# Designs tried in a protein design chat: VH-VL binders against Protein LST7 (LST7). Part 8

Target 1, 242 residues: Protein LST7 (LST7), of Saccharomyces cerevisiae (p53237)
Amino acid sequence: MSSTVISLAHFCDKHGPRIISVTQSAEKGTLGEELLVPDYPTESYCESCLLQFPEESTRSMRCFIEDVPFITTQYSSIRYQLLNSIIKRAFSEETMIYDNMPFIFFDDLRGLNLVIGFKLYDENARGNERRYCFILTVDSRSHDDSMKMLSEHWNFIIGGFDKMIAYIKNIHKSEFLGKNKTVENNLETLNNNAFIGSYLRANKSKFGRNLVSLTDDKFLFVRIHKWNSFLLHTVMNENKLP

## First folded at step 1 (VH-VL)

Design p4 (framework fv_polzastobart)
Fold by ESMFold2-Fast, scan of step 1:
Structure p4 (fold): chain C 242 residues (1-242), chain A 119 residues (1-119), chain B 107 residues (1-107)
Amino acid sequence: as target 1 above (242 residues)
Amino acid sequence: QITLKESGPTLVKPTQTLTLTCTFSGFSLTTSGVSVSWIRQPPGKALEWLASIYWDDDEYNNPSLKSRLTVTKDTSKNQVVLTMTNMDPVDTATYYCARMGYDSYFDYWGQGTLVTVSS
Amino acid sequence: DIQMTQSPSSLSTSVGDRVTITCRASQGISDYLAWYQQKPGKAPKLLIYAASSLQSGVASRFSGSGSGTDFTFTISSLQPEDVATYFCQQLNSYPFTFGQGTKLEIK
């Protein structure tokens, strides 16, 4: 695992706090093959937890920025499992109100964590809400060094996450409105409102939808991968300049 | 194919230090996400995780064994070494080394070596 | 530490029977659970990872399910070669912990 990573996590109704994706860098001039995972069938995962690339069995994406490989995975590696404590803490914090307001906490094992939470509507989820957060983890034992990096890049980091979240919320809203229009058009042709309500409830999925489903954007995780890679590249290169 | 094999003394006296070597093939402990762990099993009892060393030299030791454990790696020799100090008869067990791949499960195990602690 | 409790501690069944073993974690571990088979005098063998995923090369009669704190391991039709002790393991946090084992015998 690199010293700085970005996680996308959610609260799963079935599994609790879960990682959807982790974006990290490998050594410059290498291919970063050690961070790639084999393609896995999607049916082995809970729908709402799924990291879904356009090719459904694909579980890793890699890009290169100035010969630095950046990889996004949905990993059950024990090193990523250590992020579970970070994710569980992020979702249990009193300051976590899912309004794009950042908060920071320090973990003894995984250093400084910057968390930004947001919510999406999902009729299949508990309380009709899906809870998400982005977490920037600076895996350094030096609190001062981590805070210095975060302070120096604050506007860039926060601005970047705000733009990603705004995009996700905007396309989610567009999909939600489109679905409601389609349902209303269909209902116009049906005969009984009580029967219609019963029929729709009987045919709804029991489980929460994944982000691709909620946004109707099959390239969503490709975009998130590229945005997170660029954010990490900018932060890491500027912080490490001699 | 991936193989691991434990080697070291089969008899240790109380208060002595145990040193076990795990020699492996078919993978490198420089591969991101990969680790080698030591697990023991007293005769007829459950498995107990002792320690892990990761590709990036991170070392995790079971807190119940406190400062008795160290684990080191030599990637050029494909070896991981466990050192356990102040051995006691209750430490008599079969000691295994095992690989965790990127999926973080013990997917390959050595055959185990029985270490008896007795005067 | 996360305590892993298996039930039953032992069972005897007939060839062809459906066998179910359960494992309970003292706190939530999501799907970070593995099942291992250990035959007498041999090292453990990984059968199931991520609570429900079948390890490559493992017979399809073995399956796992569950999440959070409650997990089950099933052998759909017991074969003579399945006589072994079965262990669950959590990988959610350090220290890693194993269940006490379930010894499976044929009547």
Scores: ipSAE 0.005, ipTM 0.455, lowest interface PAE 13.3, mean pLDDT 80

Design p5 (framework fv_polzastobart)
Fold by ESMFold2-Fast, scan of step 1:
Structure p5 (fold): chain C 242 residues (1-242), chain A 122 residues (1-122), chain B 107 residues (1-107)
Amino acid sequence: as target 1 above (242 residues)
Amino acid sequence: QITLKESGPTLVKPTQTLTLTCTFSGFSLSTSGMYVSWIRQPPGKALEWLASIYYDDDKYNNPSLKSRLTVTKDTSKNQVVLTMTNMDPVDTATYYCAHRDFYGSEYAFDYWGQGTLVTVSS
Amino acid sequence: DIQMTQSPSSLSTSVGDRVTITCRASQSIYSYLAWYQQKPGKAPKLLIYGASSLQSGVASRFSGSGSGTDFTFTISSLQPEDVATYFCQQSYSTPWTFGQGTKLEIK
C-alpha cells in the first residue's frame, strides 16, 4: 500500500495554499484517471494552479521505476482531504522563509512531513514573487519509524530536493537572461530571501504564471514527476532492518 | 575523471554462476545520486540493461532476469559485484559496468568500462 | 516495457554527407532519450542526453531532436572517424531499453 507521497504546492493569489501535483506509487495496471477525485473540475480559470503537461488534455502521468508504477495527478482522490490540511499548515509556518531550509512536522492524521520551500520571480504575482514547496509525507502513526526512515535517507532526500530546486531556479533565471536585466536583478534578490517590493507598477489584474510559463520548459512537470518517482522508489524500498 | 573497469572469468560453463566485479574511481557510491549499472551486449546485437545499485544499497534488476541477478557493493573498495546464476550459451555477451548520476545527464549512462567478453560454452 | 525501434538498421554514405537516424518509442518518453556511439571493439560513448543536449567533449556536428515518441539523430557532415553503430536509449521508465542499433559505414 502506498503510504508515502511527494506533493508540489504553491501559494496562489486567488486560492491560497494549493497542491499542484501529488506523486505516488500504485499497483501495476493502475491508470492515473482512477486516482482523480470524483467530479473534479474539468475547466480551470487559474493558470498558476494548473498541472500542465505537454499534451494539453493530459491530467495525469505514469512512469515505471523497476516495474513499479508511479502516478502524478493534481486532483488525487487518495487522501486528498488530509493533504490539503498539510499544505495549508506548511505555508503558515513561521519557519517557512523559502530558502531551501528544510523543516519537519508531524500530523496525527497524515504522519511525518518534510517541507522545503523556494520562491521565483513573477511580475504578475503579488509582491512579484511565487512561493512553492515540496512536501514529502510519510503516512505512518509511528513518529519513530518515520524519523528513522527520514534519517536513513536524509542526504538522498535533501540532496534530491536541493538539486530539483536548483534546476528550476536555473532554468527560470535562464528564461529571462538577456531579455530584461531588471528581471535578473529581481531573481537575485529573491534567491537571497530579500523582499523586492514593487520595482514597477505591476498590473494586479493579470493572473500569476504557472511553472511551465516561468521556466519556458514544457516538460517541467514531467521532470518533476520523474524526480519524485525515483525519490519515492528509493525511500519506500528496503526497510528490512527493524 | 570517472573510470570503470570490469573483471572476472571470460569462460563459463552452462549452469554455472557468473561473478563480475566493477572497480571504479573518480566518484563514491556513498554520494547521493550516484549509481553503478551493468549492461550486456551479445555479439552483433543490441545493448541490454541488467541491474543497477544505488549509493544507499537500493538495487534495481531487469524484471526479465531478476531471479538470476544479484548486485552488491563494497564502497570502501570502490567495487560493485554482479552475480548471474544458471548461465546459458545465450548469455554469451560483452558485459559492461557504467556510471549514472541520478540528477545529471538526464539519467543516461555517461561513463562506461571497457567491457569484458564472457563466453558460455561447454 | 517501452520498445525502441531504430531506422535504418544500416546505412552507407560518403564523407561530408548529412546523416540522419531515427528512433521511435512505443509510448511517450517526452525528452528522455539518449544517443550512444559504439566504435568497433569499444564501449558505447554517450553523445546526447535529454533528446538534444550534447555531452561535454562531443563534437558539435552531432545533434539530436524530437520529443514524445519520434526522435532524430543527425551528423551534419560525416567524418571517417564517425564509422560506428549508433544506439538510442529511453531514460524515462524502467526497465531502461535500447534500440537495436544503426550501423553506419562509408561507401
Scores: ipSAE 0.014, ipTM 0.587, lowest interface PAE 8.2, mean pLDDT 80

Design p6 (framework fv_polzastobart)
Fold by ESMFold2-Fast, scan of step 1:
Formats: structure tokens, sequence, C-alpha cells
Structure p6 (fold): chain C 242 residues (1-242), chain A 120 residues (1-120), chain B 107 residues (1-107)
């Protein structure tokens, strides 16, 4: 069952809104590769859009929670077009606040979506900021049923995403401050902000950095996979839903 | 109270297969986010991570020893088993099992260790 | 593999002294570092995780700091029961790797 999924997406300077990962439940015996979109849109993803696991060539991760498989992939053949439509809507500046404040939207096509946005400093990105969001998608034509599920699990869902985002921001901040402290110390006696600007510009890559590079955490997507799987398992447990 | 304890042979002959069992209490390997790892320490040397098995059946083996290592779990018995083939005198070490969590990425509870000597 | 290098390999000092041990990673590991204490004949005990977070029940004289590649472990006032070998461990990537250990002795 894939009626409820969690997506991690970002706004790419080159490609616009892009899915980095999708976590979903699957039927027993499903291989992660079966959920990947064949050939497309892999070639449309740049370095900053890449889902990166610690092992080379790993494109999916799976775990079992109470005998139910949960799978994370870069994209999903199941509902790929729908998820792409959802993330484009989510990155509208009118509804997105990049400060961990959740917002929700619903329509018959896209279902109920809970969106939480955040941003990270990236000297290689436009405006020196990279924008991300987590999206919980409940694919149901019944707004009332979806909202009932969401409201019953609200504190758990929001708390889970808040902890995940706080972790990402903290390790990113540690990486940024650790590397840039030495540069700032060396430049203190120069009193020249133009030099710092030139240095930052010279180091800019065409594609920006991916989330693993921004945090220096090779296991980041493993952690995100496990956290998202726990969240999905809890909210999809119908025995606990009135 | 969380406890882990290693059991198995203390003396192994060269070329034989070592089988060690870790029996634990106070937690279950059907709980999301937990795993059990095997770590060894040759006398007077550094710790070496061997293998991990997680609640979701995912397994990771040290690449330098991968062809020799198998790790399995029996969640109903609260046991994790390490099998290591083709033992050599250089594999003489104290073998530990330890609990690991993906959220906390450290080995927070350890067994007492079992010294395995490889000699004729 | 990420190589973890500790210094010094051993040290001998007096009760009440401040003890500092360093650990260097061959590549960036953020704060994915733990410190363990191992007394002779016993299993390692977790003292510090996330580079600077003290494990529950561990004496406040132990502290850790650092990020990226350079990490420090400190005992503010050495006690006789602190005689042990201390190990750092990176948890950034598989395989997990440990430092070679620092043997701490009194006298």
Amino acid sequence: as target 1 above (242 residues)
Amino acid sequence: QITLKESGPTLVKPTQTLTLTCTFSGFSLDTSGVGVSWIRQPPGKALEWLASIYWDEDKYNNPSLKSRLTVTKDTSKNQVVLTMTNMDPVDTATYYCARYTVDEYYFDYWGQGTLVTVSS
Amino acid sequence: DIQMTQSPSSLSTSVGDRVTITCRASQGISTWLAWYQQKPGKAPKLLIYAASTLESGVASRFSGSGSGTDFTFTISSLQPEDVATYFCQQANSFPYTFGQGTKLEIK
C-alpha cells in the first residue's frame, strides 16, 4: 500500500522543483529497483538533486517494520507524475515558509499534502540559500478522512519532521562553521569584505552541492529513510485510527 | 535493564569455522531503529568492527573480511549469531557484541566479551 | 576507509592533572565521533557521543570537543579509577573505524 508517502524535495537552481527521495510502503517481495522510473528522469538530475547512499551505485533502501517493507528511492514509478505536480505546488512562495512552519493543501488530483519547508546555507547556490521541504502526501479523494488521520497524528508528524530538520540544520551548521572559521581567522587582519566575496564566488560550482556534501554526513539519507519509515508506519496503522 | 552476553567456543583450530551467539535482554530486535554489532579486539590492539544486523534484516559486513563473515538473527530468541570461516591464529581476539541504534549511531551497551584463541 | 589516528599513544601523569587526548580523522566526519573507556580485562564503556555529549551516568570531569577532522577528549582532574585505554570511533561511514587507543597510566 502506497496511498501515503513522504517526499524530500528541493528547489534546484538549474531544474527548479525536484524530488530528492520518496519513502513509501510496498508489498512483500517488492524490489526497490521496480519502483524506479526507467531511464527518465535520471539524466535530468544534477549533483545537487542526487539521492546518495554510502555504498556506490545503491539507488534504493528498504527496511521492514512489523513485516511491512518501506522503500526509499530517488523517484517512484508509482505516482511519479502526481508527486512531481505536488512538489511544484509546494514551492509556491505564497504558501511556503522556510522556517519549519507546516502548511497543508488539498485537491482531488493531488490529495492532502502536509508541507514543511527549511533552508540551508550554500555558497554555491543562488542567493546563498538552498530550499528544501518534506511532504507527507495522503492520496485520498475524501478530504474529511485525510484530515481526520492527519489531526489524530498531528503532534507525532510535526514533532518527527521538526527533529529531522533540526538534526540536518545542526550538522550543516557544524560543517559550515568548522570549515569557514579558519578562512575568517586568516582574513581578520585584511578588513576586506570584497576579498571574501571573490573567494566565495570563485568556489561556486555549476550544479551546487548535494545534501550529503552540505552536511558532511554520508549516512544522512539512511537516517532520513529510517525516520520517514517510522513516521509512515505509525500513521498508516489503521488499528490505531478511530 | 539491558544486557548482552557472548557465548561460543574459546579455542578454535586453524581452518575451522567460528560460531558465536549473542543473547540479549531488555530490548528486542523487532523494535524499529535498533541493531546488534560484532566487534573484536586482538590482545593489546585496537577495536575492529566486524558486522552489524538491524531490526529490518539489513546486514553490513566489514569489507576486509566480508567473504568470511555471516551474521543472522533470531528475534524470537533474542539472539544474533556471527559465523566466521577459515580461522587463522591472527584472528585470536576478544569478541564483543554490542547494541547500536541508527538514531544514536554509537555502541551504548556491550557484552562482557569472549576470548577466542586460534591455535592447534 | 576512514583512518582514525590518536595522540599520544600512551601517557603517564599524576592524580589531579588535566589530561588531553586527540583524535584525527582522515576525512570529514562532522560530529559523528564517540569516545570509549576500556579498563583492563573489561568491555569498552561509552563516555561521549556526538563528539561532545556526555553519556548518562558518566562523571562530569570527562568532556569532548571538535568537529570535522580534529577532536579532543579531556579529563579535567585525573582520578585513580581513570586508568584505562581510551578509544575514539567514527560513525560517519561503513566500515566503522576506531583509533588505535591511548593508554593512560598514573606515575
Scores: ipSAE 0.006, ipTM 0.435, lowest interface PAE 14.1, mean pLDDT 78

Design p7 (framework fv_polzastobart)
Fold by ESMFold2-Fast, scan of step 1:
Structure p7 (fold): chain C 242 residues (1-242), chain A 123 residues (1-123), chain B 107 residues (1-107)
Amino acid sequence: as target 1 above (242 residues)
Amino acid sequence: QITLKESGPTLVKPTQTLTLTCTFSGFSLSTSGEGVSWIRQPPGKALEWLASIYSDDDKYNNPSLKSRLTVTKDTSKNQVVLTMTNMDPVDTATYYCARIPFDYYGSGSLDYWGQGTLVTVSS
Amino acid sequence: DIQMTQSPSSLSTSVGDRVTITCRASQDIGNYLAWYQQKPGKAPKLLIYDASTLQSGVASRFSGSGSGTDFTFTISSLQPEDVATYFCQQYYDYPITFGQGTKLEIK
């Protein structure tokens, strides 16, 4: 890999480990649409895998930080095979316990990867939980240089991811509790003996939900894009002073 | 509409450098995500992956070949070039180039192949 | 490197028979597996990708299944034109590796 990127990935019940978004820096003049994978097959996706911006026709987002473009796309047309391999390894690591505890692995061909896993409740998911991770992938050209960069920025990187994950969990918790309270209020309009148990819901068809649906925050991926872009800008530019 | 074709010498002497060119049509390596791989097959044996190059110039070489491999592209000519140094009779094989699709879920499979070119290494 | 082992190395069967070929990875590769058909003197042709997805234009008698380490390729009813060598390929990790091939012949 020639650059540093941040991936958001999840474990899809239908597809296994999958990338939701990739945030990267680009050369001046690069349009976000140039980094899109055109026409991914319909049979290969589901709602839970989708990167959703507020305008649903939007498939990429670009911002500028000190004249440097940062771009977020769902499926990176650049280095798909490399990133796909990295996310599969991240979800198979024995150290992955989905509690915001970071772990690192190095791959000879894929470089240094910092992984932070977390989980969210989704009644439509297997086991009622969805598993996510953020992955910071650092250029594999030098293991020692990559570790030095990561060590120098450790508190900033971990603190940043912790805040992003905390926000996601908090807004998800608010949505989940609000939805459950609505269900409880609806039950009050039924017979006094009416109960909706988990066994009744286990017999209903389930469809995975994306992060916007799970959080009820249509701007969530805009926030993630801006947070990841800022993190990348800080990490990359503190090591490349003029 | 997608086609690939290998070209280069069919006979190489031991210790010489092999240069093969893959010329393709129906797609371009100026658009990010697509790639071209080189694969070889010795007579009667299994397929062996050699190298891959993507539209963004990201490159991967088989580590077992001890840095003998270089892969480059010329986007204006729709060509990918494989260079392999210090050829030996054991390198005698049919050499193929093949497309890596930009399909997110299918990327890494090889969906269209050239016809192959037999390269014999002998004195 | 990820090692791909195919079995059997060869088989002979009759037109109309069900044919099953297996492929085992030395480690978990998820569903990142493709199957190819190679007829004598020709380049390989992609039949299946992502372990079970049929390539466009490929006959429905071909199918794939499996995930993780164990994969199967099936021809539901063998036709004369199916005489070929079949290869599995993992693309979970570099280097990309292929199975040794299964040569399919008609009696």
Scores: ipSAE 0.000, ipTM 0.430, lowest interface PAE 15.9, mean pLDDT 79

Design p8 (framework fv_polzastobart)
Fold by ESMFold2-Fast, scan of step 1:
Structure p8 (fold): chain C 242 residues (1-242), chain A 118 residues (1-118), chain B 107 residues (1-107)
Amino acid sequence: as target 1 above (242 residues)
Amino acid sequence: QITLKESGPTLVKPTQTLTLTCTFSGFSLNTYGVGVSWIRQPPGKALEWLASIYWEDDKYNNPSLKSRLTVTKDTSKNQVVLTMTNMDPVDTATYYCARHKGYLYDYWGQGTLVTVSS
Amino acid sequence: DIQMTQSPSSLSTSVGDRVTITCRASQSISDWLAWYQQKPGKAPKLLIYDASSLESGVASRFSGSGSGTDFTFTISSLQPEDVATYFCQQYNTYSWTFGQGTKLEIK
């Protein structure tokens, strides 16, 4: 129902460009289940694609800001099928180098989209990188009207995404450094068990990790939900007088 | 048992649109992580990836050809369709459809030779 | 796009010989590399994935090694049925790219 949504997407090693979450405003009384694809495979496990809330069975999250509900879900209903087209377009951009620099694209079908890409280290991912982006989608008949909204709120929007990305990168870095510091490199043990090390390496599953795993923060998607909800509320209701 | 088979015209004139159909059996494109790709091979040349379609209708097209390529699926018929516009003699190739899990091609169709000439 | 360069473009050798084919990526692809075999008139067949892992049902005389930018495919003792063109494929970076192929013949 909202004219503006925020998506978090990634490039999955198994599935390519994939939506992790969509945050949007809704009418009071809307259930998160109404926004999900009906036949979402609950027992299919691609770790890197997972929108993981602290209660694992939870598929959606809702909060209220000034009595307006904001809902985050992993898979969109058919009404939001254009998001799949949008993320494919975003990840196919030749100029996107995942350096937190925003870029914009517009067309009559997909509306105005502001994309900010970033990378995290994952030893189990291709190239040891997980590629992510936040996408702000503005649904409008007019390029000029959409650009006017983005221009008026540019510093707030970019600042908001920069803060979210900085937080994610900082806690990821802490997790990564913590793992390395706790590793005891025992050369004598490795020398005596070299065949075991080779065997384990040969049989290791190459499987990308999700954001909770990469950050060791069980509440990460709760934070992202709240941040995206606040960003949307502020942008959509800025200069709204009583 | 998994099988894939390409079908479509074997001769196309320059500037025309090519439509190829891949009919498969032994798996479903609603299966998590499974997809079908179109890959071509000009005579005596390297394999070139053209397009992929995954479960949940996720589509990817080769950026060098993306304006010319459309890939669609019909899960009720177990078919994937490739459409390529504005054909040129350099597009003469054997066109394959292949099943993949992630990015590895584990089952291939026999291929169909498409010749572009006037 | 990452460019994949194979060498040699073709080779002829004798049954029982050790055959080595190399593949070089224009930038690092870690170990996200596969090798395919294509016999004349047939579709390609996956032999090696993740640079060194043997696909189920593939003969143990085939092996792969390497990481980063330089990769090697080896047939330890060439058999007559191994006459084919061999291709490497990177799947580290979108979009996927293949090497130009190495044609293997018996003298």
Scores: ipSAE 0.000, ipTM 0.397, lowest interface PAE 16.1, mean pLDDT 77

Design p9 (framework fv_polzastobart)
Fold by ESMFold2-Fast, scan of step 1:
Structure p9 (fold): chain C 242 residues (1-242), chain A 122 residues (1-122), chain B 107 residues (1-107)
Amino acid sequence: as target 1 above (242 residues)
Amino acid sequence: QITLKESGPTLVKPTQTLTLTCTFSGFSLSDSGVGVSWIRQPPGKALEWLASIYWNDEKYNNPSLKSRLTVTKDTSKNQVVLTMTNMDPVDTATYYCARSYWDSSGYEFDYWGQGTLVTVSS
Amino acid sequence: DIQMTQSPSSLSTSVGDRVTITCRASQGISNYLAWYQQKPGKAPKLLIYAASTLQSGVASRFSGSGSGTDFTFTISSLQPEDVATYFCQQFNSDPYTFGQGTKLEIK
């Protein structure tokens, strides 16, 4: 069990702040199922809240870096209560900056949290935007040790999250522009009448889209899992974190 | 040590079905993020991606050839099989299999088989 | 489908020269571009991935740059063993598409 984890969270129009994924290191032989919250109701999640791997039934992914297993799951039984309080704080008080600017806060019980927020366009979402953040949580008794680790690895950590966010935004922009071109072409082929505008508005989905849908990248969460695992491996090895 | 090798018929008649097997060693298609892809190259022309299959049995086929392509894996034998129906002389090409690997910095075909030339003629 | 166009189609130059090949995508692909070297009768060999990251074991004279739609591949000082056809490929979205190739020869 790692004391250091990376979460991807969002603000759901229906459910409020929700964790999409948690990436952490584990002991050899640990299965993803062991890290899931027991009896968590999947029906409390809408499409936009779900961790989606290429195969629909898959809800966890594991990789090995230098013989250390790293696991990404939809939610974590070990740190569920801590992470819930953290994401609620990040979103509820407008503490989050949605321009890739990082900010840090300490959880009252324990834990240093580095948060980086970003936004994506979604015509099905309230206000036409989806709000996301990556959170690096260092769950340690020593805030001084946590700050030392963050300070020593600042450029690597922030650079890593910036690269992930830039990738997500770029492929989202490509998907958004592609869909807009298709809509414009369809409008022209249907004789450019006012009925089409009404038709499109009436037939828009009323539910927020998930990240795979917003980016048209079936492997997005595979990429995020690999990137987060590499980041954690590098940080943990150099600072001998538990 | 990672190796891949293609095997199958070198001569196919028009309208027949081509079946090619990729046998690999040094990795398992059960490893997260790992896949095997098929790519072909007609003589003197560009490379064309055909299909990919991944550790979780997710499959992707080139849309222009999707109705003709099937890709399957056999994890116990370390093999991936490509089936292509209704072969035509324009399908004459060297067929490669390659490992697909997701890296923290991107995606790549990092190891390739030697390729097998398949000629389609009557 | 994303179209990849390479220039030039062929290039003839001298040992020791700096060689530059360009690749253009019809739409944005971020940094999801790879460069391959293919010698006659051989399989392609990955040289560069993520537009600028050199594959392990590949000579440092090879480099890549670019992002979005415009990419370049450079050999800083051409060696005789570098005579080959070079291909770019985008990994941004399925289908994964390749450029038409650039044949590199010594004069």
Scores: ipSAE 0.005, ipTM 0.420, lowest interface PAE 14.4, mean pLDDT 78

Design t1 (framework fv_tislelizumab)
Fold by ESMFold2-Fast, scan of step 1:
Structure t1 (fold): chain C 242 residues (1-242), chain A 117 residues (1-117), chain B 107 residues (1-107)
Amino acid sequence: as target 1 above (242 residues)
Amino acid sequence: QVQLQESGPGLVKPSETLSLTCTVSGGSISSYYVHWIRQPPGKGLEWIGVIYYSGSTNYNPSLKSRVTISKDTSKNQVSLKLSSVTAADTAVYYCARGDYEYLFDYWGQGTTVTVSS
Amino acid sequence: DIVMTQSPDSLAVSLGERATINCKSSQSVSSYVAWYQQKPGQPPKLLINDASNRATGVPDRFSGSGYGTDFTLTISSLQAEDVAVYYCQQYYSTPYTFGQGTKLEIK
């Protein structure tokens, strides 16, 4: 019944709120392919939604932390409909300004969710910005138990997400400056000045870019999965997760 | 700006308990975990154990029966106690910060401990 | 316990030349390998984590590679300040273990 997962989601210009990846613990011997939504049409993907590994045919990744397997997939058959509902709720939060400030929501259907939003510059995106969030979902019958776990691990969880987001933003800035050195003096406005995007978009692709493209790091989703796996493993071992 | 500083007696007699303190500045020990690592003279590094932000601990099985790691959040300090010391416990002792990646990204300068009569 | 074995035990390289240090684990550790630099009288300094991710402030001449059981640290153009002992470490499972160290010297 109870499970804890970390999702990376974004607001897609074509599809609205969409899951990019879900990191979850698994039973020993579970293959990542078993966790994919069966027969989900690949034509429903767009470039900006893509979970991309160094080997392009790979759709899942498994890592081990002290013999505990953690798996990441773009579409997880486990609780896919619930996770889709959760991310739609997260992106509808009126006060979220994508500044790394966490917010929490709970309801009987979606459990306890901790959401941290951030944004990156993308010259091909509507408004020249891609909106992302990490979501820690604690699917438990007990609101009090979930809140106790979250409260006890608050600094560790928030610190972990802040570190992940800082890394993503840093390598994104490096990629952006490498292609557009003439705008180096405008680095501080990268994610909040739409007029820079108009200048850069003249000679660019019309399609939104995925996170690997935005960072020029083909191992980015490998890193994110490992970071999320360490976070999950630590909270599972430090507390009796519901 | 996180800094770690080890302190304790430089000389400990055989069979006694070694007690070291790691004082943290620039960050709260409630936000990360602290590892202890040692290095005998002219030898490599040996991981001793960790105390997590929650206060729970994990120890190297080779030292588990003799090691206790604890913390005092009001003083922002982590302590290491190693009982029944012998000459083999002579080493430089380091404390190091760990976060969600279990990486040792910030180390103290180390404190030398000699076990001698 | 996972045993980490480095080769060579010592290496002498001329200034400006490439230095390569190898590390092997007794079982697969995925990419959970870090590399540390230790100069005399100083604590170890993190250079590389996740086998290939260079730590903040570490010069571009340092790079790491590998997966599973075989890992490599490369210094593309040796500088005088790079003379140190280098350690690999697995953080795949506890107890965390280090290689025996490789002493890097100038020829």
Scores: ipSAE 0.013, ipTM 0.555, lowest interface PAE 8.0, mean pLDDT 80

